# Miniprotein binders against p81326, part 132

Target 1, 226 residues: p81326
Amino acid sequence: MLHFGGFIMEINHISKILEKEREEYIRNKVEEYLKQGFSKDDAVNKANQSWRTYIGHRIQDVIYNLLKKFLKDSGLKVTTDKALNNRNLPEELDKVKRLIAINYGEYLFLPDADVIVYKVENNDIKIIAIISVKNSFRERRFETTYWKLKLKESPVTSHIKVFLATPDKDNEISYKCPNGKPKKMRIILEYELDGIYFLKEDFEETEKAKHFGKIVEDIIEISKKL
Key: E = the ipSAE of ESMFold2; O = the ipSAE of OpenDDE; V2 = 0.75 times the mean of E and O plus 0.25 times the DockQ between their complexes.

## First folded at step 11 (miniprotein)

Design Tf0 (at its last fold request DockQ between E and O 0.74; V2 from the best seeds 0.80)
Fold by ESMFold2, fold request of step 13:
Formats: sequence, C-alpha cells, structure tokens
Structure Tf0 (fold): chain B 226 residues (1-226), chain A 80 residues (1-80)
Amino acid sequence: as target 1 above (226 residues)
Amino acid sequence: SMKKIRITIEVPDEEKAKFIAKIIKDLAEELGLEVEIEVRGNRIEIRIESDDEEKLRELVKLIEWLAIMYGAEVEVEIEE
C-alpha cells in the first residue's frame, strides 16, 4: 500500500479548501436569494454579506477542530465560549466556565474567548490558553487585549495565556512598521498578548507573531510547565 | 500505470455531507482528476483512479485536511 504521511498542518491547503467553500457557499446563497424574489444584484450582495458572517464562524470551527485533533494525545481538552454559554452545562464545562469568569461586582461575565484549551487531572481543571479568532479588525480592535488585562488582575486567572489567531487578509496587523510608520494595532496587540498566530505566510514573524502551525507545539509546551 | 484510491469520510454533521462532497468534487476537477462520490447519510465514499501520482497525492492531502477541518474521520485505502 502507498502510505501518505501523518496529518501535516499546512496553511496553503486550508486556504485552498476555504476558497472552494466560499465559491460553493456563494453559489448556493445566490440561488437561495433568487428563489426568495431578490434581484440578481441584491442576491449577490446578500450572498457576499452572508459569507462574511459565515467565514468568521467557519474559521473558529476550523481552529477548534484542528486543536481538538492535535492536542488530544497530549491530554489536553478544547471547548468554546459558545459551548460554555449553554444552560445545563456538564460538570466539567461548568468548572471551566467558573475558572475563566471575570468578576464585575454583582455580575460575572466570560471573556470573549472563541476557543479554550484546558486539562483535567484527578478531577482538577487547569485553564491553559484562550484563543481569540479574528477574521478582520475593522471593529472591536483591542477587545482581546482588554480580556488579557482583566485575566491578569486575578491570581486565579493570571496564568492563562491569551492568543490571537487570524488570517489578516487585509494586512491590518501583519507588519510592525509598514512604509516606515508604526502600526499601532500590531504593536499593541503583540505587546499585550501572549502570541499572535497568522493563518497565512506573509507577515512579520517575531517571538510572539508566528505561523499558525506552531500553536499546537506552543500550547503543549505551556501545559507541561503548569 | 493507473492508481486506485478509496477514501471513506465519516462526517459528524450529516447535513454537511453533501456540501463536503461537492467541495471534494470541485477540488478534484481543478486538479483534472475524475472521482466517483457516493453520499450515504453522514458517510462519503470517494473512488479515484489516475496515472498522475502527484495530483493524486495532492488531492488526498486536501481531502485529509478537509476532514480535519470538519472534525471528520477519514480512511484512505490505496488499491493497486
């Protein structure tokens, strides 16, 4: 038999698949909107808007599935903020929720965290990292840094690593000083966060700004120290 | 010589199976590969026959990544 190697995390394969998904998604949505009575121009515009919402959730799902797959053998578990917002949580997830909640006096809120990595040892739960997934930075540019700062305020949560994962297709944070001028968003995000992981090849790599393919190794390494 | 590959995908979300199958068909067409695809509930079975080993290997890699991206299980069997 011809053996294909183990699963290899390659950004180019993910990008190619997502482009084919976009083409088929938009085709299906245009047909759906035409059936609803929209003009061709309106159907195309609405399909593109629908894709922008869909791709944000889709990238979150991709990252969740990749981390779940590649962290499983290291004894690490993965969940999402959506799963933690369900009522009637399993005991394990209820504990995860309580361990990341932030106190605002009479109120408790979860940080905006798309993916949460944790481990369970002898019924004890330790939160390793929170990954925020951003497809674009047009709105809520520094929400992830706000949550990192809030998590640092308590000894219970100060150990939690906060990462940002992004394709950054519009190069909003890919370079520190494009055209010789400092990019405030990139500089502040890199300074405050524990890491930025790019789902593309062209960006300025640093100790904190890395290819997404390195995130699994980094999380495993951190988990061994905790 | 012609190489034959059978790929089986078990998709957790059955309603996505037809969409995933279409993506696989589109990927194969872009590579110039002919595929036979059968969807039964949450299961996708793909049969590929080609004398172009490079393109065949590339499609298999894409299908394996696609499966990971959907949290799906995949088995690849190479038939000589």
Scores: ipSAE 0.807, ipTM 0.933, lowest interface PAE 0.6, mean pLDDT 88
Fold by ESMFold2-Fast, scan of step 11:
Structure Tf0 (fold): chain B 226 residues (1-226), chain A 80 residues (1-80)
Amino acid sequence: as target 1 above (226 residues)
Amino acid sequence: SMKKIRITIEVPDEEKAKFIAKIIKDLAEELGLEVEIEVRGNRIEIRIESDDEEKLRELVKLIEWLAIMYGAEVEVEIEE
């Protein structure tokens, strides 16, 4: 059971916390660059660019930590693409890496899987889901769909659910036109992916596009069917 | 009447603890609450006193979510 009720009622808290982190991060970076001898304008510009890079990784870490916290009692394990790219892998993570790899002839590559959920039963590993995390959709907006389509081609990986998680601060995929029609990008992503989870409150839910708080229950239900 | 709450959070390192302590201070200030925060190495100790139970509960929730977002464990103790 989720402590504090559920994620849905806490998404505003996550968003508020991240805004305070942004303010303090930028303040610290500006001071750092000023001490390095940059002008005020350059320091501010560099701090903003640093934040743009930082927030992408920060959202991934947040989602990893939330899933790790709330899936632990269900016997589900969580890892990251960063962990799988370490040269010295524990046996369990090496097995996870091999079970998610995609075959390109003589080569094996990992999908762009920011967060990975799996279970271990009787020494066997079953991959349940990969979550791609996008803070913005300015570039590489359909990369997640490419990896979903590649995973579907193999009997080893075709069962793996592929989810997108995003704050969608700029309403790039959560907005609906006044006539109720979603934007093209939203239609394609929702059609091809197994689910989209928004770290925001102001959008219309569908069967596949939900508040992030529902991801824990959905993953647990998927795991029970495997 | 006035409630006293003690919260302890352990994070990976002292630099992170100081950063998180500042975030907590900013969250408390926005709610109009005064907090006493001490950073001891990688440990953050927070003391809050207020007769506004609703604001206290909101701040505690924010601090608990902040801790989860950093993969940290949090201990909350309500003092008499």
Scores: ipSAE 0.776, ipTM 0.920, lowest interface PAE 0.6, mean pLDDT 85
Fold by OpenDDE base, look of step 11:
Structure Tf0 (fold): chain B 226 residues (1-226), chain A 80 residues (1-80)
Amino acid sequence: as target 1 above (226 residues)
Amino acid sequence: SMKKIRITIEVPDEEKAKFIAKIIKDLAEELGLEVEIEVRGNRIEIRIESDDEEKLRELVKLIEWLAIMYGAEVEVEIEE
């Protein structure tokens, strides 16, 4: 049992590491842009812009690696949508890809699936969960909700849990009713999704809104029921 | 008593090894620990010597988390 105290420490460590990564990344990018002939101010601005793009992918990679590590002993496997975007897929990943596909009549399309958790039993693949990773909610606020609803429409995919993982640095969805005003986005996301997992401590915890540390346990529990 | 710790990290992406090594150095410096770091391809070797067990434990934890975050393997050896 990863004691609750251990998880809090874990997120604090992750946050500290990401801050150091930022500092080093910015330093390196500033140096790169200076060598390209940009002014110091322009180099800093460009580095910060680059970081905003980088950190989104980085958090996704971090979550992937965390889940891959912590789910390994349970026999669960983890992949990404990027890994599925290949013409020559191993049989296992080809099956995974097919099992998350959404039917649009003449076409099959994949949901946005930053991280996919599945198990292999007796050569059969069962998709357990899709985790959408969002650093910011400025764009595509309900895209994850759309995919959840679409997955529910098919008996093939209706069992797949859809989770949102976020650091929510700007407190966009950390609280339901800050100052007595309902935050539409938090309420809808929590209602429609199977869970929201925060990579932070300062948030309103509910049955569906949890600390990211609980995602491993929740996924393992779900996997046992499938 | 002075404790000596050797940490070896194998990074799946060789291009990130130098970057990770710099992060480790920064983390160690923030804790006031002196570290020797060598990067050879995708392997990072870290040697730490300190009498502050608490700081050593903290740095080891940070390095372990850092390794997990990059999908790297980490080995920790206590020399003394």
Scores: ipSAE 0.837, ipTM 0.941, lowest interface PAE 0.4, mean pLDDT 92
ESMFold2, look of step 11: ipSAE 0.786; ipTM 0.930
ESMFold2 (binder alone), look of step 11: mean pLDDT 84; pTM 0.817
ESMFold2, look of step 12: ipSAE 0.775; ipTM 0.923
ESMFold2 (binder alone), look of step 12: mean pLDDT 84; pTM 0.820
OpenDDE base, look of step 12: ipSAE 0.835; ipTM 0.941
ESMFold2, fold request of step 13: ipSAE 0.786, 0.790; ipTM 0.931, 0.931
ESMFold2 (binder alone), fold request of step 13: mean pLDDT 84, 84, 84; pTM 0.821, 0.823, 0.823
OpenDDE base, fold request of step 13: ipSAE 0.831, 0.832, 0.832; ipTM 0.941, 0.941, 0.941

Design Tf1 (at its last look DockQ between E and O 0.73; V2 from the best seeds 0.79)
Fold by ESMFold2, look of step 11:
Structure Tf1 (fold): chain B 226 residues (1-226), chain A 80 residues (1-80)
Amino acid sequence: as target 1 above (226 residues)
Amino acid sequence: SMKKIRITIEVPDEEKVKFIAKIIKDLAEELGLEVEIEVRGNRIEIRIESDDEEKLRELVKLIEWLAIMYGAEVEVEIEE
């Protein structure tokens, strides 16, 4: 079986697989659009737009599957905000949903919590961390920091670690001062969040900005302190 | 010396099986390896023979990661 500990090389394998998935996905979509009567140029443009939507959800699924696989032996459970938005929730997941929800009077809303890690002890649920998965920072760049602030406002949720996971292929937050000028987004995200985990090799590593492979160890260590 | 390996993948989402099989074939072609792939419902069976042990190990690693990325179960068997 695969081992998560030497993860830098595993990140390269994941990236290579995703690139092959991209190539095949786009080829299939172009063929589909051509059959619908679009010109080649339009079919290619539409396929690329379709991929941009697909890859965001795909990366979330990849992170969910990896964490579920590699955290299960530590007694940690993993779910997603999509699973929590189902109308017919098992009691355990309903409790998870209520434990991360933010109160706005009589309304409860979920934070930007694509992936949620929790544990169950004697029928009690403890939320360990939420992970926001971002493929791009072109819109709503500070949304994750807003949710961290909201979770800190209540003693019930203030312990929850808020992480950002990203491939950051366009280098929007990979470096603090890429041209001698502070990169506001990177600096604020790193300051406010509990961690940033990169699904690539080339970025400025700090105590809070790490290779994605470190996230399993970090989550396990946090869970032992709770 | 030729090595012979059989890999079996059980994919939870049968609609993804053909796509996954194509990705495996693309990965093998990039490495210059010949593979036999059989699809039965949610199951993919891959047979690989090669005298290039380094490329064989690399392909097996890629297939194992691909399976994890889809939440799939994987079994690797060495044949003579």
Scores: ipSAE 0.789, ipTM 0.932, lowest interface PAE 0.6, mean pLDDT 88
Fold by OpenDDE base, look of step 11:
Structure Tf1 (fold): chain B 226 residues (1-226), chain A 80 residues (1-80)
Amino acid sequence: as target 1 above (226 residues)
Amino acid sequence: SMKKIRITIEVPDEEKVKFIAKIIKDLAEELGLEVEIEVRGNRIEIRIESDDEEKLRELVKLIEWLAIMYGAEVEVEIEE
């Protein structure tokens, strides 16, 4: 049991809550679609499809809120890529946005950065970590790896840690060599990224593959070295 | 002995308040606990009375985690 900010992060509670959220979300959506004139079967199917989209964003929000809560006492700040997608940004966020930008010659582009952890010292911003949140690995399996490699190419961004956080419900990357067969995706992600953090208990733990509860302490430790 | 707990949650997103309140109700029902829930704007007030301390503790933990998951502030008061 990992103690964060006086709370033991119990993944079981989070999972239970998310399941209840699912049940309530589905119920509400079914009712909505029935009112729109869809059949019961169509309403259920549409609700399930809507949930698949919703849960991806929900997990990102959960992770954001967890990190924001548990990093607050350390003086670390948390933002999201969504917050950076504004034309008019506060000075602090504008600096954050610039400090994660990747150079493509005539253009600067931002990496996929679901959650960004940074600190402010003497009015200077230091980016500590980017957390990519993945609910499933059906699409864009190595996108986070690409961004890690691109960030590593610049002295401006090379220090930024890139983490992957996932519940990995389908056990796509939970084990490296199940039944003696190497899982390419797990091996590559673990090799290229600075860490993988699982929002579950059943996974193969390594130096880089850890329980999500450890992400806070790891980020704090990294922040002290910067 | 019966324990009374009052929980107050301040939710930053008003659109989620009713949803959160419903989740709390469902969680309580699963534990076999009766809860009174009042919603006032972005504030959820929960009153629980039970002689089962273990279930009470479990529900409080769930509500605290739920609050964190939504970036909400939570206060727990034990009423004698």
Scores: ipSAE 0.838, ipTM 0.942, lowest interface PAE 0.4, mean pLDDT 92
ESMFold2 (binder alone), look of step 11: mean pLDDT 85; pTM 0.829

Design Tf2 (at its last look DockQ between E and O 0.78; V2 from the best seeds 0.79)
Fold by ESMFold2, look of step 11:
Structure Tf2 (fold): chain B 226 residues (1-226), chain A 80 residues (1-80)
Amino acid sequence: as target 1 above (226 residues)
Amino acid sequence: SMKKIRITIEVPDEEKVKFIAKIIKDLAEELGLEVEIEVRGNRIEIRIESDDEEKLRELVKLIEWIAIMYGAEVEVEIEE
């Protein structure tokens, strides 16, 4: 049975479960569209389009749940940008929101902080890390690096670690120099961010580019130094 | 030789219960394990009987990961 000593992340189990989720999701969506009167071809096309939108939200939810589960015994709390955009925020989350917000004169915006890790110390909130979850890099390629740079502009937020988590199924950033050619996107992301965590096995591992299973240990170690 | 295991999952989102139960059933079938799954509200109860301890361990591990991935709590009981 799974216990704390055996919590080490195994990417193959997560990937296998997600593939089963994809198969069942598509089957259910095709059935739904057929009942609505669509042709089989249209139902399949619509189901595949629906999955591409769904998987992005699903990966974020998986990362949130994993971090919440494995960080709780270390006194670390986890929330999401979705939770922080709720109009009726508890006091604790309102403080988290204020501590990561970026000031643009008359406007206040949250960085691209899909998942936020923080701790509570004597009624004070300390933000440890934000994790940006990207399924694809075709758009918003360097948005995460922009937010890291903005957080560095203030001594109040400059300590916040900014991580990228990705399955990178299309191998857009998996290697630094594929075929001997520098991959600009991977090189810049690795240079600017505090870490990149891959939800797959096949990528070039470096000090900053790691298997997702290392993220819990890294966050705990960072929290002890703050 | 034969082991009986009962697994209980408490799923926060009731709307996902049947979907999760189907995923568990599909994984069990892929492993060649026969399972009985009962759904009641937010609760999934899985009963497994097998003499293949390696496959049982693998399915239990997969179910525990599913619970983690959905923010669900899981309890595993060995019967007999």
Scores: ipSAE 0.761, ipTM 0.925, lowest interface PAE 0.6, mean pLDDT 87
Fold by OpenDDE base, look of step 11:
Structure Tf2 (fold): chain B 226 residues (1-226), chain A 80 residues (1-80)
Amino acid sequence: as target 1 above (226 residues)
Amino acid sequence: SMKKIRITIEVPDEEKVKFIAKIIKDLAEELGLEVEIEVRGNRIEIRIESDDEEKLRELVKLIEWIAIMYGAEVEVEIEE
């Protein structure tokens, strides 16, 4: 049990809450679709499909809120790619956006950055970490790795840590060599990224693969070195 | 002895208030706790009375986590 800010991060409670959210969400959506004239079976199927989309965003929001809460006392700030996707940004966020940009010659593009942790010191912004949140690995398996490698190529961004956070419900990357067979995706992600943080208890822990509860302390420690 | 707890949650997203209140109710019911929940704008007020301290603590923890997960502020008051 990792105590952060006096609160024990219990993944079990988070999981329980998310399951209740699912039940309530599905119920509400089924009711909505029934009112729209869909059959019960169609309503259930549509509700489940809607949930799959919703839960991805929900987990991102949860992680954002967790990090925002637990990093607050350290003076670290948290934002999201969504918040940066505005034409008119406050000066601080505009600087954050520029400091994570990747150079492609004539163009600058932003990496996928679900959550961004930064600090402000003497009106200067230092980007500490980018957290990519993945609910499933069915699509874009190595996208986060690509962005890590691209960030590493520039002295402006090379210091930025890139973390992956996942519940990994389907055990896609929870173990490196289950039954003696190497899981390519786990091995590559762990090798290329600065860390993988699991929102679950059942996984193979390594130096880089940790329980999500450790992400706060790791980020704080990194922030002290910058 | 019966313990009375009042919990107040201030939710930043008004659209989620009813949803959160329902989740809390469902969690309380699963624990066998009777709760009174009132929703006023972005504020959820929860009153719980029980002699089961363990269940009360569990529910309070769950509510605190819910608050964190939604970026909400939570206050817990123990009423004598």
Scores: ipSAE 0.834, ipTM 0.941, lowest interface PAE 0.4, mean pLDDT 92
ESMFold2 (binder alone), look of step 11: mean pLDDT 85; pTM 0.831

Design Tf3 (at its last look DockQ between E and O 0.80; V2 from the best seeds 0.79)
Fold by ESMFold2, fold request of step 13:
Structure Tf3 (fold): chain B 226 residues (1-226), chain A 80 residues (1-80)
Amino acid sequence: as target 1 above (226 residues)
Amino acid sequence: SMKKIRITLEVPDEEKAKFIAKIIKDLAEELGLEVEIEVRGNRIEIRIESDDEEKLRELVQLIEWLAIMYGAEVEVEIEE
C-alpha cells in the first residue's frame, strides 16, 4: 500500500521517475531534430528547450493525478481548467465552472487555475481550493495572487483557498530572506496566498510554506469546515 | 531465495504505454534487475525475477508511483 504522508520518500520516487522521463524525452527529441537536419549541438539545445516547456505541463498532470488518487476516499473530486473549457460539459462540471467564474462587468472568465478541488453535498457543489502549478517564475510571477484577490472580492467565492505548487528548482521563492535581503516574490506570494507547497526538500518552511505532502491533509481539513 | 513478481498496468492514455514501458525498463536497469515487459494496447505486463528482495521492493514501489503519476491502475502479484 502506497502512503502520501511520508512526503520525503514519495518526493524521491517521483523525482527519480521524472529524471528518467527527462532522459527518454530528450533522447527522443534529439532524434527528431536530427532527422529534421539540425546539427547535433543544435538538436541537443532544441531538445533541452522543448523539455523546459514540457516539464511544466507534466508537473501539472502529476499533481492532478496525485490529488485525484489521494482525495477520492474523502469524497473530494478534482478537475482542471482545461476540462472546464470543453464545449460539452457534463452538468456537474458546468456548475463547477459557474462557481469559480469571475465577473468583469458583462463578461465572465475562469481564473487561470490548473487544478480545482470540489465536493458535492446534498446536490450542491462547493469549491474547496484551486492549485496553481508553476515550474518557473520568469513570467506571470503574481498571476496566482491576482486570482486570489479577485476571488476574495465576492462573498460567494471568498472561501475558495488558492494554493501554489512548485518544485522551485532555481530557488526563486524557496527562502524569505536569502543573503539577508527580503525576497519580494516569496514574501508577497506567501502573504497573499493560502499556501505554497514545495515539491522539494530544501526550502524555508512556515505555516503557509510546506512540503507538498501536506496538501492532501490540508485540503481534507478545509473541506470538513465548509 | 528467488522471487517472481508480475505487475500489470492499465494506462488510460494508450499512446503513452510504450513510453511508460521504456521508463520502467530504465528504472530496472539502474537497479540491476532483469525485467520482461510486454505492451498490448493500453496494457503493460512486467515480469521480474530476483533474489535481491530489497531491490525488487524498490522497483515495485517505483512502478506503483509511476502508475499513480499517469492515472494508471496497477496490480501486483507475488509468486513464490
Scores: ipSAE 0.798, ipTM 0.934, lowest interface PAE 0.6, mean pLDDT 88
Fold by OpenDDE base, fold request of step 13:
Structure Tf3 (fold): chain B 226 residues (1-226), chain A 80 residues (1-80)
Amino acid sequence: as target 1 above (226 residues)
Amino acid sequence: SMKKIRITLEVPDEEKAKFIAKIIKDLAEELGLEVEIEVRGNRIEIRIESDDEEKLRELVQLIEWLAIMYGAEVEVEIEE
């Protein structure tokens, strides 16, 4: 049991580390752009823009690594959509890829699946959960919801839990009704998805909206029921 | 009493080792700890000496989390 107190400290540590990463990243990028002949202001702006792209991928990697580490002892395996985008997959990953595919008649397509959690029992693969990682909700706001609904339509995939993980830095979905105004995205995402996990402390907690620290426990619990 | 800790990180991506080492240095500096860091390929070796056990523990924890975040293996050895 990762003591809840330990986990709160854990997120604080993660946030602190990510801030240091940002500082170092920006410093390096500014220096790079200055060497390319950009003005100081342009270099800073470009560095900040680059960081916005970088941090999105970085958070996905962080979540992947966290889940991989903390689920290992439970015998659960973790992969990514990127790992599945290879022509020559190991048999296990090829099976994983097939088990998350969505049928569109003549075509099979994969859902957006930043992180995939599965177990192997007696050579049978069971997909437990898909985690979508979003840093910003400016674009493709309901894409994760779409994939959840599509996965529900097939008996092959209907059991797969779909979670959203986000730092939600801009408080786009942290609260349902801040100042009495409903946040459409929060309400819809919470309704349609199996859970939302926040990599922050300042959010409205509900049965489905939880601190990211609970995701490991929740996944393990789900895995026992499959 | 002065405590000496040696931390070894093995990073999956060698290209990130120097970057990670800089982050560790920055974290240590923020805590007011002096660290010796050596980077050899994908291996980062950190030596810390301090009489402040609380700061030392904090830094070790930060490095452990950093290791997890990068999928790195970490070993912590207490020398004294």
Scores: ipSAE 0.826, ipTM 0.940, lowest interface PAE 0.4, mean pLDDT 92
ESMFold2, look of step 11: ipSAE 0.756; ipTM 0.923
ESMFold2 (binder alone), look of step 11: mean pLDDT 85; pTM 0.836
OpenDDE base, look of step 11: ipSAE 0.825; ipTM 0.938
ESMFold2, fold request of step 13: ipSAE 0.796, 0.776; ipTM 0.936, 0.931
ESMFold2 (binder alone), fold request of step 13: mean pLDDT 85, 85, 85; pTM 0.835, 0.837, 0.832
OpenDDE base, fold request of step 13: ipSAE 0.825, 0.825; ipTM 0.939, 0.940
ESMFold2, look of step 14: ipSAE 0.742; ipTM 0.918
ESMFold2 (binder alone), look of step 14: mean pLDDT 85; pTM 0.831
OpenDDE base, look of step 14: ipSAE 0.825; ipTM 0.938

Design Tf4 (at its last look DockQ between E and O 0.75; V2 from the best seeds 0.80)
Fold by ESMFold2, look of step 11:
Structure Tf4 (fold): chain B 226 residues (1-226), chain A 80 residues (1-80)
Amino acid sequence: as target 1 above (226 residues)
Amino acid sequence: SMKKIRITIEIPDEEKVKFIAKIIKDLAEELGLEVEIEVRGNRIEIRIESDDEEKLRELVKLIEWLAIMYGAEVEVEIEE
């Protein structure tokens, strides 16, 4: 039986596991590249590059699996943008897709959302939140805020909470005023989004910037008001 | 004082079973714990024996979280 007290400590378990996954992944990839005839230096470089691509998808999967498990007892369901882009959508997911679509006149587009939380009551679907997962802020740094602003423009989607989840290993948004100077990226993201959830311990915690372990409780509380 | 625990994990993605089993072995080795791991298709069975209850408890927690992170079902049984 899992003990769920102190969910912040569970982030440390997740981080430990991911580090072991990195070590084994890189070891396997280096061996694979060496067998293909690459030099040791080239094999290591290629393995590290492969890991950077893999870890982005891996963190999204971890968040999806965590939310799916811990929200199910509260009647909340979880899906992904990948599932919504499948060619053979079940009726329920087709409704979820339509409920998050953004209108651009003659065109409809989905926001960039990695994980979507919703509930089903009396055959009606209510979208609770979307979670954008960012491993790095080198590119498309404020795209999540754009989608939040677009969702706010319609009364149909304005209630949808938009969260950012990140390990932020390079401390790109972990602090508001590092060295006494405002960090524009952190300040704007925190101001515009409904929450930022860190998959690490070392960051400046605020009312909106929290440990990832708090996300389950926050989503449940939000869902009670819908 | 020696505790024996059996953990069974059912992995949805069979192609990752061997990778996951290696991660479990690495976690156990870091804690100084001896584990016996058996892989059968998409299932991993782990047998752990130790008189160090704190290290044992930590490894079990890590394995349970590892299972959650892969969307896997896990069962923990104390053998006596």
Scores: ipSAE 0.783, ipTM 0.929, lowest interface PAE 0.6, mean pLDDT 87
Fold by OpenDDE base, look of step 11:
Formats: C-alpha cells, sequence, structure tokens
Structure Tf4 (fold): chain B 226 residues (1-226), chain A 80 residues (1-80)
C-alpha cells in the first residue's frame, strides 16, 4: 500500500466505486432507452454498449484527477489532450502543446496524450511525462509505442517519459509469459515504453511494470532530474 | 456508542451531482448503513449515524476516494 499525500492508494476502493458507477449508469441508461420505446433486451444491450464507450473516458478522467490531486503538492501540473484542442489556449497550455508536438516536415502533429504532466520553472515549461490510458487493447495496441518512438527522435521531446496506465481487466498484458507462452504485446509495450502502471493487484511486476500507485513517486523523481 | 458523521462534497460538474449522490447511497446500503443525503446545487451533504465504527470508516474512505475520482473537495466532520 503506497501512502501518497496521506492517502493509501487503494485500487480496491477505486474498483468498487467504478463497479457502482457501472450499475447506476446501466440502470439509468436502460430506463432512458425504455422511455424511448426500446424493448428491455434492446435497452440493456444499448446500455452496455454505451458503458463501454463511457468507461474509457471515465478511467482517463479518474487518472487525471488522481494525478492532479497527488502531484499538486509537488508543484507539478497536469493537463489533457482535450484541454489542448482549443483554438484559443492560455499561454501556458499553448506552450505545453508546442512542446509535445512531433515534426513531420511540413506539419506538426500531437501524439496521443491522454494526460500530460509538466512543471513551470522561471516561466519555462518542461514536459515530464505523457500518460496513455487504455481500458482495453482490442484496438491500437502499439499506438502508444509509436508515439514514444517518435518523441525520441527529437532533442526537444526525447526526454519526455511515456507511460501506459491500464486496469487490464482481461489480463491482456498483465503477464509476460503465462503458461510459458510469451505475450508479445506485454513484452513490446514494456520494452518500448518508460513504464506500465496497472490499476489492479494481480499482475507480473517488473522494473517497468508497476502498480499504478507508484506512478506519482516515479513522476516526482523524474521531475527532479529535469 | 452511536457516532454521527457529516460529510460535505463539492462537485465541480453539476451534471454528475445526482449521479454521485446515488452512488454514495448505494455504497452505504451495501455496508448496511443508513444515510441521509441532501443535494444543494453542486454540494452533497451526507449524514450518517451508526454504532459500527468499522463500517463508518469504510464508507468515509469510499466517499473520499469517490471525491478524488471526480476532482471534488470533501470535508468530514465528526459530530459525536
Amino acid sequence: as target 1 above (226 residues)
Amino acid sequence: SMKKIRITIEIPDEEKVKFIAKIIKDLAEELGLEVEIEVRGNRIEIRIESDDEEKLRELVKLIEWLAIMYGAEVEVEIEE
């Protein structure tokens, strides 16, 4: 149990809360769809489908809020890619946006950056880490690794740590070699990324694969070296 | 002895207030705790009375985590 800011990050409580959110969300959506004239079976199916979309965004928001809370005392700031999508950005966020941009010759594009951690020192912004949040690995399995590799290609962005945070409910990357068979996705993600942080207890821990509770201390430590 | 706890949560997203209040109620019910919940704008006030200190502590902890998960501020007051 990791004590941060006086709180022990208890994944069990987070998981329990998310399950209650699911139950309530489904109930509300079923009721909504029934009122729209759908059958009970159709309403349940539509509600479950809606939840799958919702939970992805919800986990990202949870991680954002956790990091924002636990990094606050260290003076570190947190933003999201969504916040950077505005045409009129505050100067600080405009600088953040520029400092994570990847050069493609005539064009600059942003990596997928669900959560961005940065510090402000003497009016200069230093990007510390990008956290990609994945609820499932059914799609875009190596997209985060692509962005990590692209960020490494520039001296402007090469220092930026790229982390993956996941509950990995389906145990897609929780173990490297279950039953003696290598899990390609786990091995590659762990190799290419700076860390994988699990919002669960049951996983194979390594130097790079850690409990999500460790992400705060790791980010703080990285920030001190920048 | 019966303990009374008052919890106040300020939710930044008004659209989530009713939803969060319902979650708190469900969490309390699962613990077998009776709670009084009042919603005023973005503020949720929860009053709990129980002689089971362990369950009370568990519920408080859950609500604190819930607050963090929503970027909300939480205050806990022990009345008795």
Scores: ipSAE 0.840, ipTM 0.944, lowest interface PAE 0.4, mean pLDDT 92
ESMFold2 (binder alone), look of step 11: mean pLDDT 84; pTM 0.814

